# Designs tried in a protein design chat: VHH binders against Uncharacterized AAA family ATPase y4kL. Part 14

Target 1, 330 residues: Uncharacterized AAA family ATPase y4kL, of Sinorhizobium fredii (p55530)
Amino acid sequence: MARGELMKKLLASYGRDEDFRAVAEQIIDEEEKKNNRVLARTLRKTLEAGPQRTQSAPKALAPLIPFPEAAADFVERIEPEHNRNDIVLSAANVRVLLGLVKEFRRADEIRQHGLKVRSKMLFCGPPGCGKTLCAEIFAAELGLPLFRVKLDRLISSYLGETATNIRKTFEFARKQPCVLFFDEFDALARTRDDSGEHNELRRVVNSLLLFIDNMQPKGFLIAATNLDRSLDAAIWRRFDEVLWFDRPEAAMIGRFLKLKFKNVPVAFDPARNSAALEGYSFAEIERVCTQAIKAMIIERRKQVQERDFNRALQDEARRRAGQARLAPMI
Below, E stands for the ipSAE of ESMFold2; O stands for the ipSAE of OpenDDE; V2 stands for 0.75 times the mean of E and O plus 0.25 times the DockQ between their complexes.

## First folded at step 7 (VHH; framework vhh_7uia_1)

Design v4 (from u9 with Y54W S101I S107A; at its last look DockQ between E and O 0.02; V2 from the best seeds 0.00; counts 0 for: pae E 19.6 > 2, grease 24.7 > 24.2, off the site)
Fold by ESMFold2, look of step 7:
Parts: structure tokens; sequence; C-alpha cells
Structure v4 (fold): chain B 330 residues (1-330), chain A 121 residues (1-121)
């Protein structure tokens, strides 16, 4: 059937999913007969994945083709939403990150002198202290795509394809400039040191560590862990740099509060609360700020009142007390 | 309106050279990773080379490394593949592709129509 006739048939099938699918299959088959295999493969993948969009995609950019089903649960692309003006970092971390950027920009020249560039980073610190956000901003500032590997899902699935999925992920990262981000690296560290009876899982974990060790990224590999200085030294040696993401002290909290309220009308100075928030993670402090702003919106006020902030702080203190009851060792 | 158009394919003898061009319209060229992907008759798609939209870093499949050179001209919104020391196994349809890479074998959102390269005596 002529391409124009197939297009008319496709449009006539609007709202009739079985008719639409039948016409779409015919279009794909005709493109295969024309030896347009790339187009036919792309169309077939779109048909098998669709409809993917239940809401509008970004109008400036088309959506990416979905991962194969075997890899889809373990790896995702993170679209940049933030820049360096959206984060509060320690001076030590800023210095390390800038040094890594400078090396990256001169990587070819350094390699021509027979030297290696630093490309593997470990982010350490309690949850909610900016590890993931830092990885996003670092990738964005370098103009590199960020791919997040969900390590705990990869290991916990125990699929017969776990080792294959690890290999596919590393092959993908080796062939393109990117930031490959391993979130929740804790699961790996605990599994390796566990004296359990999971010999096959230990072999998979050791294989992952070997892939990390032998990887030569065209960008960066970043692993994030909530474990502190008790992590196995053999794991530390596989990384070129370690960055510490501690809970903020009062000066950092003050800067963070000013950042979170900079475009929001307030009836008080939020930075005066910095001492009261010592011991809180950035995520907890952000939730206090967000809830205070929401209270202004819900009550239809023109600015955030100190009462809104104090109530949000009290609510966060309640959540922390509840979490402390759940936190005691197993 | 986003469009990729390849030119520069043809018939060459082994050891010869060709330069493929891909003119891109309808988007900000520097926002995408760009690639050349080829498909020999009856074979699967094979990634050949890519260039970052940001840092300009270049990457090559092992069998073409040292023989092929990828480059861009942002002023002309054009991607190039300079091919030299061509071999019969380089015979394929060559596609220009663009996108945010997520997975090498399915990485690209936008594709050209392709241009035929034939290396034969």
Amino acid sequence: as target 1 above (330 residues)
Amino acid sequence: QLQLVETGGGLVKPGGSLRLSCVVSGFTFSSYDMAWVRQAPGKELEWVSSISGWGGSTYYEDSVKGRFTISTDNAKNTLYLQMSSLKPEDTAVYYCAAGYIRDFWEAYDYWGQGTQVTVSS
C-alpha cells in the first residue's frame, strides 16, 4: 500500500487502538521491505513502548527511546534541573571538584604525557546531605549526561541477568562521555563484608568491583554511600577522590536558608534559625523551608511568617523523634 | 522543525577516502550528542563514532579508530565523518544521529535517512 494511503489509514484509526496498531505494524513491515531497518526498528520500539507519555514531554526536546526491559529498572538518565548556584558545598569539596574539572578539560594533554586523569569519585556522608544533587550539578557544569545506576535494585533483583546488566551498563558508559552515578553504594559494601551464604551474589559484587576498577571513563564515575570511615579499605582504593558530605554547621545552614528563601517573601530573617537546625541534614532543613512556604500559600498570605517556619520546625523535630525510635540496631 | 540530512556517500576503492556530512536544522546544535551509526546489509546497527555536544570529546569503535575522524562545525550546524583507509567491511548505510545518550544500542532520538558507502574494487 502507498505510504500516503497508510498515513490516511493511520489517521482514520485515531482512538481505535487495535486498528492503530494494525496499521502501525503494516507501516513498519513496509519500511523493513524497503531496507530502512533503522527506521523500522525505531518505529517498532516506539510502538512496543507506547503510549509512553501520559503527560506532555518537554516541548524543546523529544523524549529518549526507552531502555530495553532487562536494563530499564537499573539505569536512568537524570535531566539537569540545577546549577552551581543551587547548592551549598564546603570549601574543601569545592576545591576538589574544581581540580577535577581542570583535569577533565586538559585530559587529552595529560594523557599524552603518559599520565592518568582522575575520573572516579566516592561521595560519603549521611543521607540528605547533597551527594546526589552535587553529582547532578557537577555533570551539568561539565555538560555531560548523567546516568544513575540504582545499585540496590540491581543486586536485590537476583535476576539471572544481573551480571549481564552490569556489563551492558559499563559498556554503555565506556563508549560515551558521561557521568555514571552509583547511588546507595552501601549495599555493595555490606554484601562484600557479609559472612552470609550467598556465594553467587558475592561473585556478582566482586565482578561489579572489577568493572569499576578496570573502567576508564570518558567522563566520571561517582559512587555515593551513606557509610562513613568504616568502609572496607579495598573499596576506597578503587576511587581517585573522596568527597565528604557532612551535616551542615550553623554557617552553612545560614547560607542554605538564605538560598531557599531568596525568591520568597518572608516576614523574618530565616538565617537567625541556623543554630536551632544544627544536627539536621540539608534534606530535613529543606523540608522545613518547603513546609513553611506551603503554609503561606495554603493560608493565602503574602509572605512566610515566623509562625509558619516554627511550626514546620516543630513538625520536623517530631519526625526526627519518630525516626530515632525506628533507628536502633536490628 | 528538527531534521538531519546526510551527504557524501558513494563508491570508493579499498584504501580510499570519503567525507560524510550531516546538516542539522531545527534545534540548538550544541545541546546534543552527535553520532555516526552504520548498518551493513543484513546486519544489526553498529555504532561508529560520537562527539559530545558540550566538551567536544570524540569516541570511536575499535575497528575504525585511527582511520575515521568525527568533527563538528557549529557555525554551519554540521557533523562530519572523515573516513580514510577504507576497507570492504566498511560498506554500509551510514546514519547521522542525535540525542541524549542513555543506552548505546538505543541512545539516539533523531536519525537521518542515511547515506550509502560502498567500498569495492
Scores: ipSAE 0.000, ipTM 0.108, lowest interface PAE 19.6, mean pLDDT 74
Fold by OpenDDE, look of step 7:
Structure v4 (fold): chain B 330 residues (1-330), chain A 121 residues (1-121)
Amino acid sequence: as target 1 above (330 residues)
Amino acid sequence: QLQLVETGGGLVKPGGSLRLSCVVSGFTFSSYDMAWVRQAPGKELEWVSSISGWGGSTYYEDSVKGRFTISTDNAKNTLYLQMSSLKPEDTAVYYCAAGYIRDFWEAYDYWGQGTQVTVSS
């Protein structure tokens, strides 16, 4: 876009903080492309020094980022529905994530010293332990749009088309500050181990890994996997940081329970039941809480009773036992 | 520019209560971990309490555990410190701080001007 058009857009966005920031970022990017690095840096600093109004969800950047029609089929924008108060993380993960945020904010200074900024993260852990939620909240915290890559659609395309589609997706992500999120990355990792899978899929996976390796995102690349030890060492080396999302310990469960019942009248201390929920995922625990709350509503009671919670827990335990019975059949 | 403004300090008798407030302006309140730090006359800065932006976990120094409560109101962009059972040893200037560190005051990025709390008979 001509400099004049971007200036018009910038002025038109006056009073719309999100739109203003989006246009400003576009201007900065254009200056970077023109190799006006000093100006780009100064503009970025100025933008960051300005009153950061409550970064409402990066909704406003969506209209300004031309979604290449071709990437639209393989990338989905995720609107943030949660904030950092909606997640319970381990102390280790909190430390790492906060460090990443700090590093991101001072990325230019770090690069001036000839150092690389961490931008590629691998989330590892069992299902339901908050990987996807963490990615969402992390993106929101940074004020970056979150884009989920549809791996199933990428892989289903003809091999020649798949490589092109992958390229388009990465090019899209490179052009704008964003969080690119690969959910269920283990689907790709399994393909490398299975000697019997079609040579074509291996090529696709290798291509994807090559793109990950060569990509320098303006934001972050996050891959989530349910696999831990079975991941190829080659995959691990491609990421700057690894976060482990284990099943919550009793202390984390207690915090989570408090969070889930924060705005709900309860006749018992939910945190007292933390020990009984050891071994459960956050998703499973959430189901228990939700069912207990539903019981209160259904019976038109004023408070959730401990019996509601216990019944919900029994039901969840039954569900889990049933799933274990079906596992050998799959 | 991020600004922190503390209020609620004053003179109180031993065993009394005070509520400190810190209003944040210029940035989204939820973007930072928040903390209270105090400095008594002739003493070094001392971390008092923090609230984490991730998960909302609260932390307290041992000397104030059970007596002080840290909380936030995101809608008002305000940090609070409810102080109860105050002791003469709690006399200090109390500062509001923002950053990404749980309990190390040296690493906080932004500070308020402070509010004086005096506990005396």
Scores: ipSAE 0.000, ipTM 0.223, lowest interface PAE 13.2, mean pLDDT 82
ESMFold2 (binder alone), look of step 7: mean pLDDT 81; pTM 0.840

Design v5 (from u9 with S52D G53S S101M; at its last look DockQ between E and O 0.01; V2 from the best seeds 0.00; counts 0 for: pae E 19.3 > 2, grease 27.4 > 24.2, off the site)
Fold by OpenDDE, look of step 7:
Structure v5 (fold): chain B 330 residues (1-330), chain A 121 residues (1-121)
Amino acid sequence: as target 1 above (330 residues)
Amino acid sequence: QLQLVETGGGLVKPGGSLRLSCVVSGFTFSSYDMAWVRQAPGKELEWVSSIDSYGGSTYYEDSVKGRFTISTDNAKNTLYLQMSSLKPEDTAVYYCAAGYMRDFWESYDYWGQGTQVTVSS
């Protein structure tokens, strides 16, 4: 029986434990017959582990798909640790992301009309502005597993091997609904623009871009970059949507501060300090908040004081100033 | 975008052989599972054979097992279907497709224009 039919039966058997198990066993057997031993083993283990009552979100069948050993070196699964309540986004990004979710959910209908579904996204913005976090939460909202591509490992291989490794990585992602995430994509973009780079590396980058262009994922491909205008036009046109992760505005900072001090006793309104944090990334602001909270804990106080926050902010400002001094030396 | 062009179709007598070819444009040939799908007159699309791009595993519809062989030449970016012991019921338009394996997914991402195979005495 075709795997698709078995999957249909599996879904139809939901709530009927015996039937579900029977269909699952058939799926496992079919995979074994196909010599997909790793997958078969994983499925069997999952089936035997029983319904772990963990109320966790319908774990997409994603955990059941074993990492092909060949792709394991180049892809890392990221387990979701955050949810939609843990991120502050611009109104524009929220709108775009919600639209993408809706489109994804109606993808079959859209395709039936002969239209393409957006599946390739570029996240642009300075470091610490929530690109990676957004990818994580986005994947979680969709119920899709998130896989991070290890670009450094892909690039470090010999040219011939690299092409194969790239192919394997894309094959892995293509064969399952997932979010494939390319972090630090700017490293690749820089390679294209740098005349001093080796021809071999350029070929690798071009190969990767070709795969991105031709890939039609059943989930999403997301690339994150710290570069804005310096990106090659050839890179931009390969993505269906672009999200900008700028440093937060005062209003977003206020929301973020409220979020970070949620469930933490405070003797002041953290949002009052939003203006003072303009120009800082979310990551930097988070450090300020964390240090302020730590001060409360260290001093065994019942509430975070404004002085704790101000001290933390001063320290962060000092850190930032130091980085600026070192930047010309690097 | 990936383009697929089928060739090799024609008229053949029962028991005869044909070799279909599908040329894929670009270097993305190996990034997809490749398949042959056929459509007989008045019938629905029927999956015939697939080849997995990972391990080179081949899959066949029961009706063509032992008679048809799917293969690839990566250097030529070409997919092949060697058909032997052809039967009148094999008469159909044969399409080359790239995307997912048919046994898992109902649709492929890219399709050729098809080539007519007619088996008749």
Scores: ipSAE 0.000, ipTM 0.194, lowest interface PAE 15.1, mean pLDDT 83
Fold by ESMFold2, look of step 7:
Structure v5 (fold): chain B 330 residues (1-330), chain A 121 residues (1-121)
Amino acid sequence: as target 1 above (330 residues)
Amino acid sequence: QLQLVETGGGLVKPGGSLRLSCVVSGFTFSSYDMAWVRQAPGKELEWVSSIDSYGGSTYYEDSVKGRFTISTDNAKNTLYLQMSSLKPEDTAVYYCAAGYMRDFWESYDYWGQGTQVTVSS
């Protein structure tokens, strides 16, 4: 059948999904007969995918492994509640993360060539700039379970037990494909720098660093630090990638504001506040947005008014000033 | 909603040069593999060049290799195709295309409206 006739039938089938699908299949079959395999494959994938889909919930790559009591106090399974549409990342970070995803998905082929797959990442930046959220979304996109290591539980109590607990945690992580997430990795740097007064603790920290070096994750190890200047240079070299989570610049703030108000009626353009919010973390900006939305709901209005946003911003500025007063307490 | 807008097409003499631009909006530009695809009158779509999001590697169809250069400006979310030594057989509508990684090898998910390039004396 001539392509022109098939296109006419396709247009005539608009609104009747079964007729549309039948004609689309015929068009694809004609392209296959013409040995236009790239086009035919493209058309078939488009037909089978349908309209742009809502991002799917992550599928577990491996079944949830029972969590032995021995490691229960030192890791926490984090259930994925977010996807890539819930975060604003720098272009540089997106590029690195997507490269890691591609590498992971071809890991067996890479290993067959005698090469190692990148698996150890360091997330650096001030608090509230998306490090933990990024780790959650990364694990979810890979379909891997996310386990957060409770460093404060590992290091602080009974130093001899600390070394054993670290070993148990790493043995747990080696048995399954997962993302192992070390939040507040700064604690390791501080402990290492406290030499002289706590020789046993220093030996535990050095042992932990050796476990990190020797770890061959079936997925990823991610460490997050709020204070990159506090890390020993030897610690930095233990990681395959370093991602920077800085406070957002105006363009990223504008995208973030549009994201947070996407499904919320507003009486103003929130993105116009982007420059005024430079210096704020994503967490602080989100709090401003959330409080403005809550004000609309509490007052039973149909739209977020600019005064709601401005009041929330004033409150956040007050909270930031309060944090500055607490900084000398460190 | 993702949008791709091509510009820079036109009429050019054989041996001439032309630069196509594709401005992308509605997503993080560097997350996608980007490509130029062309369609001559009455012919099938023909892949011309692509740049992948992994490592920024560039690829070219044999007939344009050495004459066309694909590049990006991530700060402006813009894809470019620099075309040199143009021939009458390069006459086509040129489309900008973007693909998300799950369809990486076989198709692009998003397409522009196309821009006409005509090479004639």
Scores: ipSAE 0.000, ipTM 0.162, lowest interface PAE 19.3, mean pLDDT 75
ESMFold2 (binder alone), look of step 7: mean pLDDT 81; pTM 0.838

Design v6 (from u9 with S57R S101V S107L; at its last look DockQ between E and O 0.01; V2 from the best seeds 0.00; counts 0 for: pae E 21.0 > 2, placed apart)
Fold by OpenDDE, look of step 7:
Structure v6 (fold): chain B 330 residues (1-330), chain A 121 residues (1-121)
Amino acid sequence: as target 1 above (330 residues)
Amino acid sequence: QLQLVETGGGLVKPGGSLRLSCVVSGFTFSSYDMAWVRQAPGKELEWVSSISGYGGRTYYEDSVKGRFTISTDNAKNTLYLQMSSLKPEDTAVYYCAAGYVRDFWELYDYWGQGTQVTVSS
């Protein structure tokens, strides 16, 4: 790659530490190939001297614990693509999460005092409010691999095999420090409440809940649900901590908008539109931002204009109105 | 190959004591929760006690609380059930089991052959 292209990539990777490092390494390698050894060495030294952001444990040395073939169907490893700078959280959630990290780091000491370490978390909130992203970032912060459990596949399996599959999944998670993430946990909750569902499904759900209750993870178990108050008390009591992912307030929206336009030239202050976006999820707001940026690119303009943002917002509002017709709970 | 072998069963008088042992092979105690499950004649399997592979927490059914003690010796790869103040109602085949659920014996993965405990005057 031409030096100029790599430089562009480097600059574009600003704020993405892993990407930045990868591009930097490529630049270093290219300089080495050009026999610019002094420069390569200096660049490497500079890269290493940069604030050692807690090197997420080189992903490499996580022993490829061979996915037991049996669990592979039900568990997916999620590679971290985001960091703490890519998420906007409430002050409360930040506090709780930081506390959990600290507790995890001193888990042995805490246990020596005969105390239990919090390891099971329930993420509650509407879709698109950052639950999954938070789980990803949380795992990355801890240096733990994140595994998403595919509940739909677990439940859809032959009922006779479901218990075994659940067991295998938990066995897998117990073998290594990891974050086990149950997305769409509300599917389970619905099953329990539905009087019309087969007794067998209830049994499966109960089994899963028992596994959750009896599991002692070396890392964390995180369940994400779109349900809040409608969750069965039996589910709530099994979690050590609950985080609420509500739709963002104006202040949070402002921060999020700043984040999304951080590396994009804008001819307006995106934060001024925070009030107009109240009631929207982060995912919806992100779509608005993305569409506004796309408009700039399509028209080959140098800056995103406020009109771009407004148009995108109108489109999103239209979309939302349509969704409400189809799914009043969204 | 994962194996569980129970020993220590026998005939005992009411009020007596027995110590059951379960030698495990093919795995470590930290990998599984260990349990004792019993089956009385003509009755269904009944969970008796469990010990967590992580942290060593112990659990008992209500009928045996205060009388039975579950423990492990990691060096010997042996699970124990110390039974005291035995009652005729404790007569059963006692099974050693390994799994991940405390009192849900149906979900235990591995079982021993069982040892007979008979409490009779």
Scores: ipSAE 0.000, ipTM 0.246, lowest interface PAE 12.1, mean pLDDT 84
Fold by ESMFold2, look of step 7:
Structure v6 (fold): chain B 330 residues (1-330), chain A 121 residues (1-121)
Amino acid sequence: as target 1 above (330 residues)
Amino acid sequence: QLQLVETGGGLVKPGGSLRLSCVVSGFTFSSYDMAWVRQAPGKELEWVSSISGYGGRTYYEDSVKGRFTISTDNAKNTLYLQMSSLKPEDTAVYYCAAGYVRDFWELYDYWGQGTQVTVSS
């Protein structure tokens, strides 16, 4: 057989490992027949040490054996129930979010100019100030599915599979346009600096940061944290935008109160309570509103009375005072 | 507990039609993408078709496009695959699967037992 024909067959087998190996064996056999023993041995050693398939294709799981639950354990789909009319956002946050929506809708045009689109966001702020709701509404406004990564499940994964499970999660996000959401990201960031506590968490953090660095999502990646400026600066730099979800000021509280009483008759102007609610989270203010509305219903009144609102506010103040006592151990 | 049960397989002549059904229990049907995956004798698993839970967007492997139709009946919690113009190459065990990634086999987390489809004369 002509040596040139074998070389053509070798090149034609590129990407098909079994075909490549068969042609390589034929070349070695021809050199042995030519009594080129030293060359044949060298080629055989190269073939044995070189590209050898260990896991060339995914092996099918048997029909009677269920898939491991590991990948499903790490991601859940969040069905959108809200739109932008259901949230109060700062003007700064609205401007950033609208800019991101505009970039996403024109992403192909931007990429044609050799530019990257922003796709990685960090949501910062205290609990109860709307980070998760904002991620839901943002995904809904883009028409993208929202997938929440279950970070607590990553901690409980089988030993030795942590990086593989993270890879599956990011490859899932790369295959479709979506919003991938990491809530409570600060728990992972703290573990990175722990030097040895929860070794599996450290592996998760290292793998996650690597994938965030190398990811070009078809939609967005959002991480949410309750921590402020205390996060490692290296982590901050991995995000294209940072949105701040602070406790609301009086103007935002007024808009929020109008929202919460929108379809409920009231005997007073709820917005006049905006100053008294400064320092409260949106979740706390919502509880005040809900308790006031319940008082109307329980007493079978036609309207929420200001006394019901003031009583609910007093009750919330008592809850906050009780929580302050519990912060130190008894 | 999540369970998927396929029915509707059988022997059919080339050019014939079959409808596969997959009854699903144990989870919210709209929470997952649903798929049909097949395995021909001696071959690896091959994705055939999927339907998104978001609004019923459908996707097909190129070799079945125009011949197969995937659909759902949410009231019956059932996934369907209508197969027409069947070819001998379509002979396989057909599985229904549920997961998050249409194109990513290792992320279909729930699988049925499969139903045999044989196309021969």
Scores: ipSAE 0.000, ipTM 0.097, lowest interface PAE 21.0, mean pLDDT 74
ESMFold2 (binder alone), look of step 7: mean pLDDT 82; pTM 0.848

